# Ledger of designs, part 18: VHH binders against Profilin-1 (pfn-1)

Target 1, 132 residues: Profilin-1 (pfn-1), of Caenorhabditis elegans (q9xw16)
Amino acid sequence: MSGWNAYIDTMTAAAPSIKRCAIVGAADGSVWARTEADNVFKASEEELKTFVALFNDVTQVPAKGADIEGVHYVVPRTEESLIFGKKENTGFFAVKTKSAVLIAVYEGPNEVAAQVRKAVESMQTYLNNAGY
Short names: E, the ipSAE of ESMFold2; O, the ipSAE of OpenDDE; V2, 0.75 times the mean of E and O plus 0.25 times the DockQ between their complexes.

## First folded at step 7 (VHH)

Design u34 (from u1 with L106M; framework vhh_7pa5_2)
Fold by ESMFold2-Fast, scan of step 7:
Parts: structure tokens; C-alpha cells; sequence
Structure u34 (fold): chain B 132 residues (1-132), chain A 123 residues (1-123)
């Protein structure tokens, strides 16, 4: 078992509306940990490599959107280390640390989205403070 | 459900070679980065090497670069570590793990590693 699985467990416990999530390498999009079984995060390594490269210049993302698990999301805006998007009743938040990108896919309205964002940003802060 | 079983360790003289194997089950092996981690007597864990799910990228600790080669066979759900030019300092229990570099510990977390496979480089 990966020690990164504890981070998946912490994130999903903090925001129960997270349906699927993953922690991937910032350099290559390789999967370090993800939700499994009925909640498996199904993005391919190729898709994730493309996705993490978006953090090289987040200002370009709102014009094109982002693809996660074969689903195209509208990205209304970005922040330096944050990409988020919406498609109907689903959405995602992705945050970058020095070494990792944390991705959480959720379902629900804007108040649910705020809880999910807080969960991923809290984990981002923890990892950044640890040098990751 | 995730199971990782290491094998291939043994005793060798300095300059010798060993090939370690890790048999994986209970998850979609090809979707995960995989790492080798070692624990020397009386020391904490040290990351050794990582390979991406596809095998398209690899990385190594400076102490083993040029001597060790990580590889995987996704059809067999098996991870390998080819260890050449072994040194006494390589003596450790070797573990495989899913994911990239070792994460910082979560508050209150105690890591549990499997039995691993022992590598002893002596004399």
C-alpha cells in the first residue's frame, strides 16, 4: 500500500461530495494514488500528462477548457496553482504543489463545490509546507 | 485488497548483482506509478526508484543512479529492480510501493510495510 492513499482518504473524508479523486505527479501525470472500485478515477496516463502540463500556463485554460476522465469541462477562470471546471451537475478542482497535482471530481451545487475546494486547498497547503 | 509481494533478495559480495521482483495484485497495476523503497538496519525508509504506469519515465535516487535499473511487465503485474555493482551501503530490506516519492507522514499515521526482501552485501 502507498502512503499517498492516506491523502486520498483524508481528502474524501473532509468533503464527502467528492466522487473520485487522485494524486498525480506534477512532472508527468503518473498516478500515485486514486479512488478505486466503484469510485475509480479513470483518467489515462496520456490524459493526465496533458492535464498537468496545463499548470505551465494556466491563463490559456479558460479559452479551451480541460479534459478529465474523457469529460470536457468548462473552466471559467484559473488561479496560479488552481484549475477548476464545471459540466452540468459535476465539477472538479485541481491544485498543484511542487511535486504533485491533486484532482477531485464532485457532484452537487455551488455550496458543495466550496467544501471540495477547501479540502483540496488544505491538502495543498499541508504538502507545500512539507516541501512537496 | 492491494497486495505487493517482494522477492529476489539474498546475500552477495561487493560488486555483485541481484534482480528483485514485486508481484502485484488487487488493483489496476498498469495505471499506477510504482516505486522501490529500502530500509537499512536502524534507519528510516529511503526512496530508491520510481517508474510511471506506462514505463515511459523513470527516476532514481542519486545513490543508485547508473547502478540500478527499474522496469515493469504490465502483462504480468510485476515490477523489477536490477541491481548491479552492489555496495555494502545497499544492505537493506527492499519494498515495492504504489506511487511516486515517499509522502510526508500524515499526523497520527504509522506506516506498515510488508515483509520486503532482504539484500545483504557483505565483505
Amino acid sequence: as target 1 above (132 residues)
Amino acid sequence: QVQLVESGGGMVQPGGSLRLSCAASGFTFSSYAMSWVRRAPGKGPEWVSTISGSGGSTSYADSVKGRFTISRDNAKNTLYLQMNSLKPEDTALYYCATGGPLPPPMPGEYDYWGQGTQVTVSS
Scores: ipSAE 0.405, ipTM 0.727, lowest interface PAE 2.3, mean pLDDT 87

Design u35 (from u12 with S102L L106T; framework vhh_7pa5_2)
Fold by ESMFold2-Fast, scan of step 7:
Formats: C-alpha cells, structure tokens, sequence
Structure u35 (fold): chain B 132 residues (1-132), chain A 124 residues (1-124)
C-alpha cells in the first residue's frame, strides 16, 4: 500500500512476536500503516486520538492505564517518549517520534517483550534521525 | 491487491483549477489516512496533502496551503484533491497513497508510487 507499510514489515521481521502494530500520526492518531487481514490492528480513530494525546504528559499514564483496541492495559511506568502496558503474557510498546507514534502489540514472556521494545525503539531512533 | 486509480488531470493555464480523484479498492479505505504525492519532471517525490481516515484532520505542504483542498468520500472509497490558483510549479504527475507524509528518504522498495498517476500540466 504505502511506503510506510515497509516499516511495519521491518518491525515485525525484527520481532516476530509482534501480533499487531501500527504507525499513526502523533498529532491526530490517524493511521498511516498497520497490520491487516488476520493480524488487523483494530483501534478506532477516536481511540487512537485519545491514545496519542497521552504523550502530552506521560507521567499521568500509570495512574490510569491505557486503552488499545478496546483493551485496558495496566501501565507500570513510562519514559519520556515511551508508554508500555502489560496484560499477563501480552502487552504493547508505543513510542513517539516527532511526527508519528509507533504501536506494537505482542504476545510472549519478558524475553520476548525486550525484543519488541528493541525493535520499536530502533525504529523510533531511525525516524527521529530522519526528521519524522 | 490494493488498487489506487488516479484521474482528473489535464492541461490548464496559470490561475486555473482542476479536481483530482483517486478510486481505492482492496482495503478498508475509511481506516487509513490518505495522501496526495506529486513528482515533477526531473525531481523526486513531494508530499502534497494528507487527510485522516474520518476526514476530521488535514495537513498540507507549505507550497500548496490556501490553494489546494483534500477531501474524501468514504462511502464511495474515493479521495479528492481540489486544486485552485494553479501555478507552473504545480506541473507534475500526481499520485494518491495510503498513509501520512512521505516515508523517510531511503532507496528502492520504501519509495513506492501507487497507481498510474494523473498528469497535471500548468502552462500559458
């Protein structure tokens, strides 16, 4: 579809435990690229608009958690441009760049989560360096 | 497969107007941001405008702000670009694309042009 789909493919290749992911606009949560078909990322535009607004003050997120695809995740802590949540052996990592928010939903134990975080943060660094 | 078919281009004089259309199929159109991208002769691709899936948010390149309007009809799976006050510098092949701004500049597979494009020529 878009050239942004190649970045979805890059992240899922780097961390195969990613079940669903998306690249959305940081300003409005609009979807630029996402996994499709049996792995379709099913967040609504309204939910994504709410989600990307969390990056305006990540320090408040652990008290309230975060909603992705209608699922409420407990957010144990945040970093400046990173929100992550847990639900048993599933979870997500979301990172903000200048123009985008990358969201990866995964399944697996802590070792797998570390690989997903690495993949998402590597892409974040690349996009920030490219001015995105 | 995803199919994007652009139409509506043509030849106009400076100051004229054109309305481009992009017919989309093969994906859930309303779920995606959509963009217009153009390529002028001898130049690389330039992002023109983006609209969110719902149509509630739009953005424009500085070169077209105030002159171009992006819109969509999700019931018809169609993206539009209304181009007013056209300038010779707007002469290009116009493509529609899924997603936001152009991906970062990398060679090859990361710069995919979708569809055949539609030619816009602005000359006196």
Amino acid sequence: as target 1 above (132 residues)
Amino acid sequence: QVQLVESGGGMVQPGGSLRLSCAASGFTFSSYAMSWVRRAPGKGPEWVSTISGSGGSTSYADSVKGRFTISRDNAKNTLYLQMNSLKPEDTALYYCATGGPLPPPTPGEYFDYWGQGTQVTVSS
Scores: ipSAE 0.336, ipTM 0.690, lowest interface PAE 2.9, mean pLDDT 85

Design u37 (from u1 with P105A; framework vhh_7pa5_2)
Fold by ESMFold2-Fast, scan of step 7:
Structure u37 (fold): chain B 132 residues (1-132), chain A 123 residues (1-123)
Amino acid sequence: as target 1 above (132 residues)
Amino acid sequence: QVQLVESGGGMVQPGGSLRLSCAASGFTFSSYAMSWVRRAPGKGPEWVSTISGSGGSTSYADSVKGRFTISRDNAKNTLYLQMNSLKPEDTALYYCATGGPLPPALPGEYDYWGQGTQVTVSS
């Protein structure tokens, strides 16, 4: 839906197991770009505002879990700019840059999860280096 | 599918005002941040302003702070830019775009820019 959609296309090409993803503002959770149509990322601005605020103190997240698209995920651990969660055969990786949060929802086993993590972390590095 | 149609531009003297509109269709307007971007002759695109999907937060380029106001009417799928105290350096073709701030130049620019609306500030 925007020039930011090219970044979503890059991530999904790198990790085809990504079912849905979005790029949102780190300050407010506003949607800059997301997957659409048959793989539309379905999260309200209010849910996303709550989600991006988790990056203010990621150490609290494992105790609470995280909600994405109305689904509650168990968050086993976090890193300073990384939150990931799991629920049965589905999971997500979310990484924070200076200005954005990248969220990718996937389905599959741990081997698939590793590919998804690599794709979002590569994009995180690129955007940080570009000043975003 | 996605369509953006800008209007409201024109010729105005320095110190004057204009209100730009952008009619959006083909996507869930209220779910996306919206931005105004301008392009002066011989220059690359410059981000002007962004508003969140709900309208709850706004941001502006330093060159327009205090003079321009971005707003939206989600019931009408319309984005606005109120431009006051216009200067000759505001002369540009103005585009509305879906999403946040202008993305990095390398992968390309906004994909769903409309036709733009020309703003000319001169005596």
Scores: ipSAE 0.292, ipTM 0.669, lowest interface PAE 3.3, mean pLDDT 87

Design u38 (from u1 with P107D G108S; framework vhh_7pa5_2)
Fold by ESMFold2-Fast, scan of step 7:
Structure u38 (fold): chain B 132 residues (1-132), chain A 123 residues (1-123)
Amino acid sequence: as target 1 above (132 residues)
Amino acid sequence: QVQLVESGGGMVQPGGSLRLSCAASGFTFSSYAMSWVRRAPGKGPEWVSTISGSGGSTSYADSVKGRFTISRDNAKNTLYLQMNSLKPEDTALYYCATGGPLPPPLDSEYDYWGQGTQVTVSS
């Protein structure tokens, strides 16, 4: 679709266990790219606006959790530019770059989670180095 | 599948106005941010403006802020750029794109653009 969809394809190729994925604007949560069709990332723009605002103070997130696609996730801890959560057998990793937030939802065991985190953090590094 | 078709360009004298349109099809238009990007002769692409899927937020390059207005009609799957107080330096091919600012290349050969619409500002 867009040039940003190539980044979605890169992340899902690196971690095939990513179930749904999106790249959104860090300032407003607007969708730049997302998985489509049977893997459509279904978060509303209003939910994403709330979600990206969590990066303004990640230290508050573990106390309240985070909502993605209408699902409430427990957030065990955060890092400066990383929020991750769990809900039963599903989870997500979200990382902030200078201009974007990358969100990947996955399903599976801890080995799968590690692969998804690596894919998302690798893309975060690439985009930051490119000025994004 | 996904199609974006720009129109509305033309020749205008400095201080004039033009309204560009981008007709979108093949995707859920209202779910995506949309951008205008331009390319002047012999130069690389320059991001111009972005609007969120809902139209609730907009952003502009410093070179066009206060003169250009981005808008969208989600019922018609159409993106617009109202260009006022046009200057010779606004002369370029204008493209619409899904997403935010121009993405960095994943491959050095990414040089693909749609039809675009030509804007020429001269007396």
Scores: ipSAE 0.595, ipTM 0.818, lowest interface PAE 1.4, mean pLDDT 87

Design u39 (from u1 with P107S G108D; framework vhh_7pa5_2)
Fold by ESMFold2-Fast, scan of step 7:
Structure u39 (fold): chain B 132 residues (1-132), chain A 123 residues (1-123)
Amino acid sequence: as target 1 above (132 residues)
Amino acid sequence: QVQLVESGGGMVQPGGSLRLSCAASGFTFSSYAMSWVRRAPGKGPEWVSTISGSGGSTSYADSVKGRFTISRDNAKNTLYLQMNSLKPEDTALYYCATGGPLPPPLSDEYDYWGQGTQVTVSS
């Protein structure tokens, strides 16, 4: 196992429609682990800093949308500690734990979204239970 | 593949200073937070410090605040730990790691941290 990258591997194994994902610090958006090589998660540290700050008030996010990897996503609604969005054939789910934010970008029709959401929320539960 | 190679350890007297280095390869160094973790004989791993990918954010364990400084040189793919006012209780193997403070789970069975660099503080 490769530290935090083991959790990336767990999520992508649970939901193969995940194309790129990352685990970042909730306070500053710094990257702890991410997919690499042909599936590299390309968001800058400044973009991620802006993104994790959205969790300070998720009720404002549907009005403005969210930017990930330079792509602007429509956010139809939010839940406490959950932001998700879509743009054409691409979508994402992002969840916040006490210390981290997990971001999964997927590609494909809406029917694959449920599996991606389940994988991300299962990891959120695990990390929260572990105190992260 | 990801490789992290620690160096700069040695023997020093109490009150002395050392600078540790970690040479990183096989990944985009500037995109990752980096940490220092230490393991003293007979103890589990203790997180020491973390620095963000850009170097804009740092954090420290209470046991080392004011004495240790974490820094990085992204042009050289190198992480540093400047250790001042060293105490006997700082004696440990020091490892660098990608990411934030101590990923769950962490176990004595983990050997992915390599050999580390030994710091011994004694007179």
Scores: ipSAE 0.347, ipTM 0.684, lowest interface PAE 2.7, mean pLDDT 86

Design u40 (from u5 with P107T G108S; framework vhh_7pa5_2)
Fold by ESMFold2-Fast, scan of step 7:
Structure u40 (fold): chain B 132 residues (1-132), chain A 124 residues (1-124)
Amino acid sequence: as target 1 above (132 residues)
Amino acid sequence: QVQLVESGGGMVQPGGSLRLSCAASGFTFSSYAMSWVRRAPGKGPEWVSTISGSGGSTSYADSVKGRFTISRDNAKNTLYLQMNSLKPEDTALYYCATGGPLPPPLTSEDYDYWGQGTQVTVSS
């Protein structure tokens, strides 16, 4: 089966407020693992290819925002290998590793956002340390 | 539930060819990247090849470049690995998996293999 599904499970267990998430290839946006069923992450491969290309120059992203699942998010700022955004009560955190991009969509207040960011960054650190 | 069933393995002489198949069910096959992974006797798992959901991009381990070709038929929910110019070093159990390259284990003690796989043996 998919060994990458265990990583989705690990992130959602660490931050239960994650509504949908995915692990995609950094080079092409191909989906390696995602949440399914009622929580299915619905971004197309074409949208994800465009999204992962944003990491080639994150400094341009705040001026334009980012699109995930057909939803346009305001991106207030970026950090190296981190893009995050807000739209009303929803938001996302996306981090890049050498080989992957982790995307988590959540709903809730600032306390929830902090928990989601921590879960995603912890996984980013783990994968980077493993050479991914 | 996700089900992946490998087939097509066998015994061949060095320089021979085999085509492996992986029949997928229980998920939206065309939405996922798919990979082939192998485990040689006495060795850990080795990633072999990955193909994107659309089939638009492929990648290969250095050990198989130029000899193996990964492909998929999304209408049939089937993944393939065409193996040419087989070498004794290609002897392994071959597994298909959803997703990109072989992920690192979450812990070393909990690292297990998927299903039964299909056995490829290259010997004279």
Scores: ipSAE 0.473, ipTM 0.763, lowest interface PAE 1.9, mean pLDDT 86

Design u41 (from u5 with P107G G108S; framework vhh_7pa5_2)
Fold by ESMFold2-Fast, scan of step 7:
Parts: C-alpha cells; sequence; structure tokens
Structure u41 (fold): chain B 132 residues (1-132), chain A 124 residues (1-124)
C-alpha cells in the first residue's frame, strides 16, 4: 500500500460515518488515495481539478455551491481552508493543506457531521505540521 | 490486490541515460496519480516525481528537474521514468507507488512499497 492509503484508513477509523473519502493534490485535483470497491469515491479528475480550484477563493463558493461525484451541494458558508456542503441527508467536508485536499462524504444528522469534520480537521492539522 | 513491478535499472556512466518501467495491476490505474520514489544506500526514501491519472500534470523533486521525465501509458497500465544526465547521486533503488509525493509517516514504520524496486547505479 502507498502511504497515502494509511491516511484514508485513519480518517475512516476516526469517523466510521464517512461513506467515501479521498486525498487529492491541491494543485491539480489528482487522486493520491481514495476509498475503493463498494465505497469507491467516484469523482473524475476533471471534476476534482475544478473542485480544488475553489480553494483559490472560498468566499465565492456559497453563491455557486460545489460539485462532488456529480452531486451539486449547497455550501452555506466557508472558512479559509474549509468547504462543506449539504444535499438532503448527505454532506461533505473538504479541507486544504499546503499540498493536498482531503474530501470526506458522509450521510447522517448533525452529530455525524461534527464527527466527520473533526476527523478531517485533525488530519489537516497533522499534515500541515508535517509540512504538507 | 495492488501489484507494482519495477524494471529497467542497471549500471550506467555519469551523464548516461536509463528508462525505468512500472507495470501496475489490481486497481484502476488511470484513476490514480503515480509516483517514483528512490532509496539511496544508507538513506531514507526520497520522492522523485508524480504524474496525475490522466497524465495532464507532472511534478518533480528539485534534484531531478530538467533531467528526468515521468510519463504513463494508461492503455498498458505502465508508468515510466526517463532519466537523462545521470549523476552518482542518482544511485538508488527506485520504486513506483500509487499517489502523490511521499506522505509523512503516521507511526514508527517505514513506508510500504508494493514492488521489489529496480536498482540504478551511476559510477565511472
Amino acid sequence: as target 1 above (132 residues)
Amino acid sequence: QVQLVESGGGMVQPGGSLRLSCAASGFTFSSYAMSWVRRAPGKGPEWVSTISGSGGSTSYADSVKGRFTISRDNAKNTLYLQMNSLKPEDTALYYCATGGPLPPPLGSEDYDYWGQGTQVTVSS
């Protein structure tokens, strides 16, 4: 296994409500690691390239929303390095580090969302501290 | 099961060239970024280069920029590294890996490599 798969495993262990997740390059949206098989993260490289570019100016995102895996999410607000969205009973959290963007898709209520957010933000902090 | 098999290494004089190959199986090759990583004798692993799944973007370590070219053939599930103007400092065992640049370790273990690697020795 590539070492980036260990990061997927760590996040999903910390927040079992994550249904699908990926770690992609911040510059180009290329997939470094993702959940597979029945939990495959289905976003195309083209969609991910568009998505990671949203972090160039997160203040524009609430007006437009964001697309992940062909699903359009309402983005109520953003923080400097955080984009999150909701669509019905599903949602996502995406956080940017220097080199990567971590994306986690979940399903469930606000309690589930809080756990997922904590997991991706903890990983973001770890990667930033490591110079990533 | 993911399997990566490196080949193409050898002995070469300084200033020479080699082309490495990595044959991939057990996953959707075109969906993943791929990297070359090397380990010199007595040293830890060093990231060399990454290519996106489509091949549309590439990146290189400063030590190899302008000398090495990463490429891929998604129809053949094969990753390549063209190495030109080789230096003694390029002597290492070369591995291919799925994903971007070398991640920081999450524990006390070294990085997991799927292949056997291919040895490159640059000497006069």
Scores: ipSAE 0.603, ipTM 0.821, lowest interface PAE 1.4, mean pLDDT 88

Design u42 (from u5 with L106Y Y111F; framework vhh_7pa5_2)
Fold by ESMFold2-Fast, scan of step 7:
Structure u42 (fold): chain B 132 residues (1-132), chain A 124 residues (1-124)
Amino acid sequence: as target 1 above (132 residues)
Amino acid sequence: QVQLVESGGGMVQPGGSLRLSCAASGFTFSSYAMSWVRRAPGKGPEWVSTISGSGGSTSYADSVKGRFTISRDNAKNTLYLQMNSLKPEDTALYYCATGGPLPPPYPGEDFDYWGQGTQVTVSS
């Protein structure tokens, strides 16, 4: 398997409610790793380039929402390095590190969301500590 | 078969320099981040440095920042570690590995595809 897919596997093992996820470059949205096959993360390169640019000014995101995999999500609030969204029973958490953006799409209630956020933020801390 | 072969180690005095190489085969080298990991006598593995598949991003352990430089030549499927200002504390077996960053507790990449290592000994 690709080197970065081990980190995808680590996040999915920590939070099994993650349906699809990806690790992308913070500067350009280039895909480093993503879930494949039956769990393929379907965002286009153009969509990811637009998405990672949202981290340049996260304060504007709640007014506009965010698009992941062609789905428009309501973004209730943001933190400096965190964007999260909801649409009915689905949601996502995206966190920025020095060099990467981690995106995890999940399904389920708020309890599930809390576990997914914890897994994504743990990986964010790990990558930042390693200089990514 | 995936294979990684490290070379370039040796004995050097404190303040000296060495350049390590890792020859990779059996996989699409440019698609993988690559790391250097070292194991000092009687200790567990310590992550040293990682370089992205394109070579555009690098990261270093605090203990080696400013002294070591990681690089790669994707046309030759080769990873390098330039080690300057070597200290006795740098004495270890040095391994290359796919993936990164590789500090514990994420061991999946720490042990994927590394070879026998190359010994670096820093002594006067």
Scores: ipSAE 0.000, ipTM 0.137, lowest interface PAE 12.4, mean pLDDT 82

Design u44 (from u12 with S102Q; framework vhh_7pa5_2; at its last look DockQ between E and O 0.23; V2 from the best seeds 0.00; counts 0 for: pae E 2.8 > 2, SAP .677 > .668)
Fold by ESMFold2, look of step 8:
Structure u44 (fold): chain B 132 residues (1-132), chain A 124 residues (1-124)
Amino acid sequence: as target 1 above (132 residues)
Amino acid sequence: QVQLVESGGGMVQPGGSLRLSCAASGFTFSSYAMSWVRRAPGKGPEWVSTISGSGGSTSYADSVKGRFTISRDNAKNTLYLQMNSLKPEDTALYYCATGGPQPPPLPGEYFDYWGQGTQVTVSS
């Protein structure tokens, strides 16, 4: 087995508001690891391929929004390697590394959104520093 | 219970071929990317190849491009590695793993996600 599941565990421990998350390949959206069991991250491979392609031009994403797990999110803003989506009291943060995209779906008030962003960005930085 | 069992290794002369298999059980095989990783004597793990859950996308380490082919049969829950034009440098214990390329270790964490693997020895 790979150690990518340990990265899932680290992110969910750092930000308990994360309901579901995944690590997917940046080139094709292939699932490297995800939350399982009671909190299955259940986006299809086709949906994930479309989702990771949004990082090819993040400036166009706010106009269109983004879909993950069959849910449409408003995207208020993006950064070069980050997409932030909102729907009611839920949202997601997705960050791109050289080889992967980290996706975290959360629920809760605005202060937990900051915790989620910090968790995914910390992991993004670690992977980028390691060449991933 | 997740289980990955490698087979198909052996001894072969330079220029020869081998096909490795990995039988998977205990998870939804078609939902995950799968990788081959190898460990040569006295060296750390080296990522070899990855294939997407559907099998529609593949990637390879530069050292094996053009010689190795990764494939999967989602109906049989089986991952394959066809290795052609084998070189002594390909001698290693070969493992299959779920997910993409082998991640770096997390700080302060020790873990072993390797099974027993299948030995490939290339010598004349």
Scores: ipSAE 0.354, ipTM 0.717, lowest interface PAE 2.8, mean pLDDT 87
Fold by ESMFold2-Fast, scan of step 7:
Structure u44 (fold): chain B 132 residues (1-132), chain A 124 residues (1-124)
Amino acid sequence: as target 1 above (132 residues)
Amino acid sequence: QVQLVESGGGMVQPGGSLRLSCAASGFTFSSYAMSWVRRAPGKGPEWVSTISGSGGSTSYADSVKGRFTISRDNAKNTLYLQMNSLKPEDTALYYCATGGPQPPPLPGEYFDYWGQGTQVTVSS
């Protein structure tokens, strides 16, 4: 079954500036789907477990930043179910649903960030409406 | 490329046990969570259990909790489901899948079983 892979494909098609993307379990950070081959999302299970735990209290995240794929990102602010960060020309958006966390790493100027955010939030809304 | 081959099903009486296997190939097995999903005749797929890539985290549907145990052998690229105290309600085609609980389908999306599944029938 390629169920979660279809969500990866939909996000990357909607926002071509996404370089790497993953869908992980909200409870444990386990990888459910990710980009592969030349675009492998390279995060350890331990790093992802730490990352998804940030959603337990997003208000603490701007003071600490966030680590994805061994890269430390500055997190300027958060919303209840959204963490996003920047490091130079690279950034990410991560959104939480009841069951999953969707993570998209992109590269490019601020103009492309808006499309990446829209793609990730669109999938979040779809999953939330389905009770996920 | 990605292939999942289920085996171990059969017919068993209520209260019996079976151990299902899923042989995986074509991807980095240890990097992905794996799930067991079942489909009873005339019903949609029902998620049964998930195990993380490392095997350090497991979760179960309420209907099987305490009776089924999911496990994996990453050196052999194999997923297992130990089924104890089987009930007639457990009768279904069982298949394995990558990831956690099956997501809702996207518009125009079609789900295909990665393997042909393995039939479990619990009956006298």
Scores: ipSAE 0.616, ipTM 0.817, lowest interface PAE 1.2, mean pLDDT 87
Fold by OpenDDE, look of step 8:
Structure u44 (fold): chain B 132 residues (1-132), chain A 124 residues (1-124)
Amino acid sequence: as target 1 above (132 residues)
Amino acid sequence: QVQLVESGGGMVQPGGSLRLSCAASGFTFSSYAMSWVRRAPGKGPEWVSTISGSGGSTSYADSVKGRFTISRDNAKNTLYLQMNSLKPEDTALYYCATGGPQPPPLPGEYFDYWGQGTQVTVSS
């Protein structure tokens, strides 16, 4: 098992609303780790390649939205290293580190979003400090 | 048995250069990506660089981009790290490892290094 799986477990355990997570290469969208078993993160390699490329110009993302696991999300706004989307009672947070993109897909009301963001940003900070 | 032996470390002044080597044995070297990781005193492990099995793809931590170059000689089963423009903050024990970027340890965990490492000290 990849050591990155521990990160997936940590993120998914951070909040009950977090359902699936993935850690992918920022350059090519290659999967380093992802939620598996009963609630598999299902994004394809091609989709992830496209997704991580969004960070090259985040300013355009709100106009286009973002696709994760074949689901189209509305992106209200972006930050330099943060893309988040919403669809009904679901959403995602994606943060970019030096070499990776961390993705968390969540389900719940808007109130849970803050906790999800905190989880992924905490991991982002940790990895950045470690050179990742 | 997988064996990785790092060498080439030493003491240099800021702005100096070093070339690290990692001799690999016990596996089909060219079939695996290889990485460099370093650990500075009092700090956790830090990923430095990764190179694909073929050598056709490389990646670097931001802290070393433009200064370090990873390469490999598959005929010699050897991984290299050319370190230029060295800084005091580059001081660390440097390890080579099989595979892509290796995750840092989560709090309370230890990072498994494949070799004994080679010490790099950058000091005036």
Scores: ipSAE 0.129, ipTM 0.504, lowest interface PAE 1.7, mean pLDDT 89
ESMFold2 (binder alone), look of step 8: mean pLDDT 83; pTM 0.832

Design u45 (from u12 with S102H; framework vhh_7pa5_2)
Fold by ESMFold2-Fast, scan of step 7:
Structure u45 (fold): chain B 132 residues (1-132), chain A 124 residues (1-124)
Amino acid sequence: as target 1 above (132 residues)
Amino acid sequence: QVQLVESGGGMVQPGGSLRLSCAASGFTFSSYAMSWVRRAPGKGPEWVSTISGSGGSTSYADSVKGRFTISRDNAKNTLYLQMNSLKPEDTALYYCATGGPHPPPLPGEYFDYWGQGTQVTVSS
C-alpha cells in the first residue's frame, strides 16, 4: 500500500476547507495519492503533466493562469515553488518539492485560504527536509 | 475497497528470471502511478520501480536498472515486473503499491503495513 495517503489525510485534517487534494510526481504529473469518493480529484494525467511543467518557469504563469480539473484559475502571482489561483469562491495552492507537487483545492474566503496555504507549505517543508 | 494482490514469486538460481504480477481492484487503476517495493530479511523497504498511470514514464532504482522492466496492462488492471539476471541480493518479499517512491514517515507514525507480498528467493 501507498504511504502517500497518510499525507493527504494529514493535510485535509489540518485544513478542513480543502475540498480536493492530490500528490503528484514533479517530473511527470503522475498521481501518487488523491482524495476519493465524493471528494475525488479528477484531473487527467495529461492536464497534470502540463500543470507540473508550470514549475519550470513560474514567472510566466500569472499571464496565462492555470487549469486544474478542467477549471481555469486566475493566478495573481507566483513564488519560486508556489503557484496559487482563484476562481470566484474557490481556489488552489500548489507547492513543489524535489520529487513531488502537492495540490489542494479549497472553497471559502481569504481566512480559509490562509489556513490551506499554511497546511500545504508545512507539508512541503517536511518533505523537503526529508529529501523529497 | 482497494485491493492489490501480488503473485509470481518463487525460488530461482542466480541468473534466472521471474515475472511478478499485481492484480488491482477497487479504484481507477489507470489514474494512478504504481510502484514495486521490496523488503529483504532484516531490512527496511527499498523502492524498486515506478510506472505512470498511462505507462508513458518509468523509473528504476540503480540496483535493478537494466535487469528489471516494469509494465502495466490497464485493460486488465494488472501491474508487472519482469526480473532478469537475478542475483542473491534480489531475495526479498515484493509488494506493489500506488504512487511513487516510499515516503518518509510522518511525525509519530510508522509505515509498517504491507500486504502479503510475493516471495522471491535467489539461491542455489
Scores: ipSAE 0.449, ipTM 0.749, lowest interface PAE 2.0, mean pLDDT 87

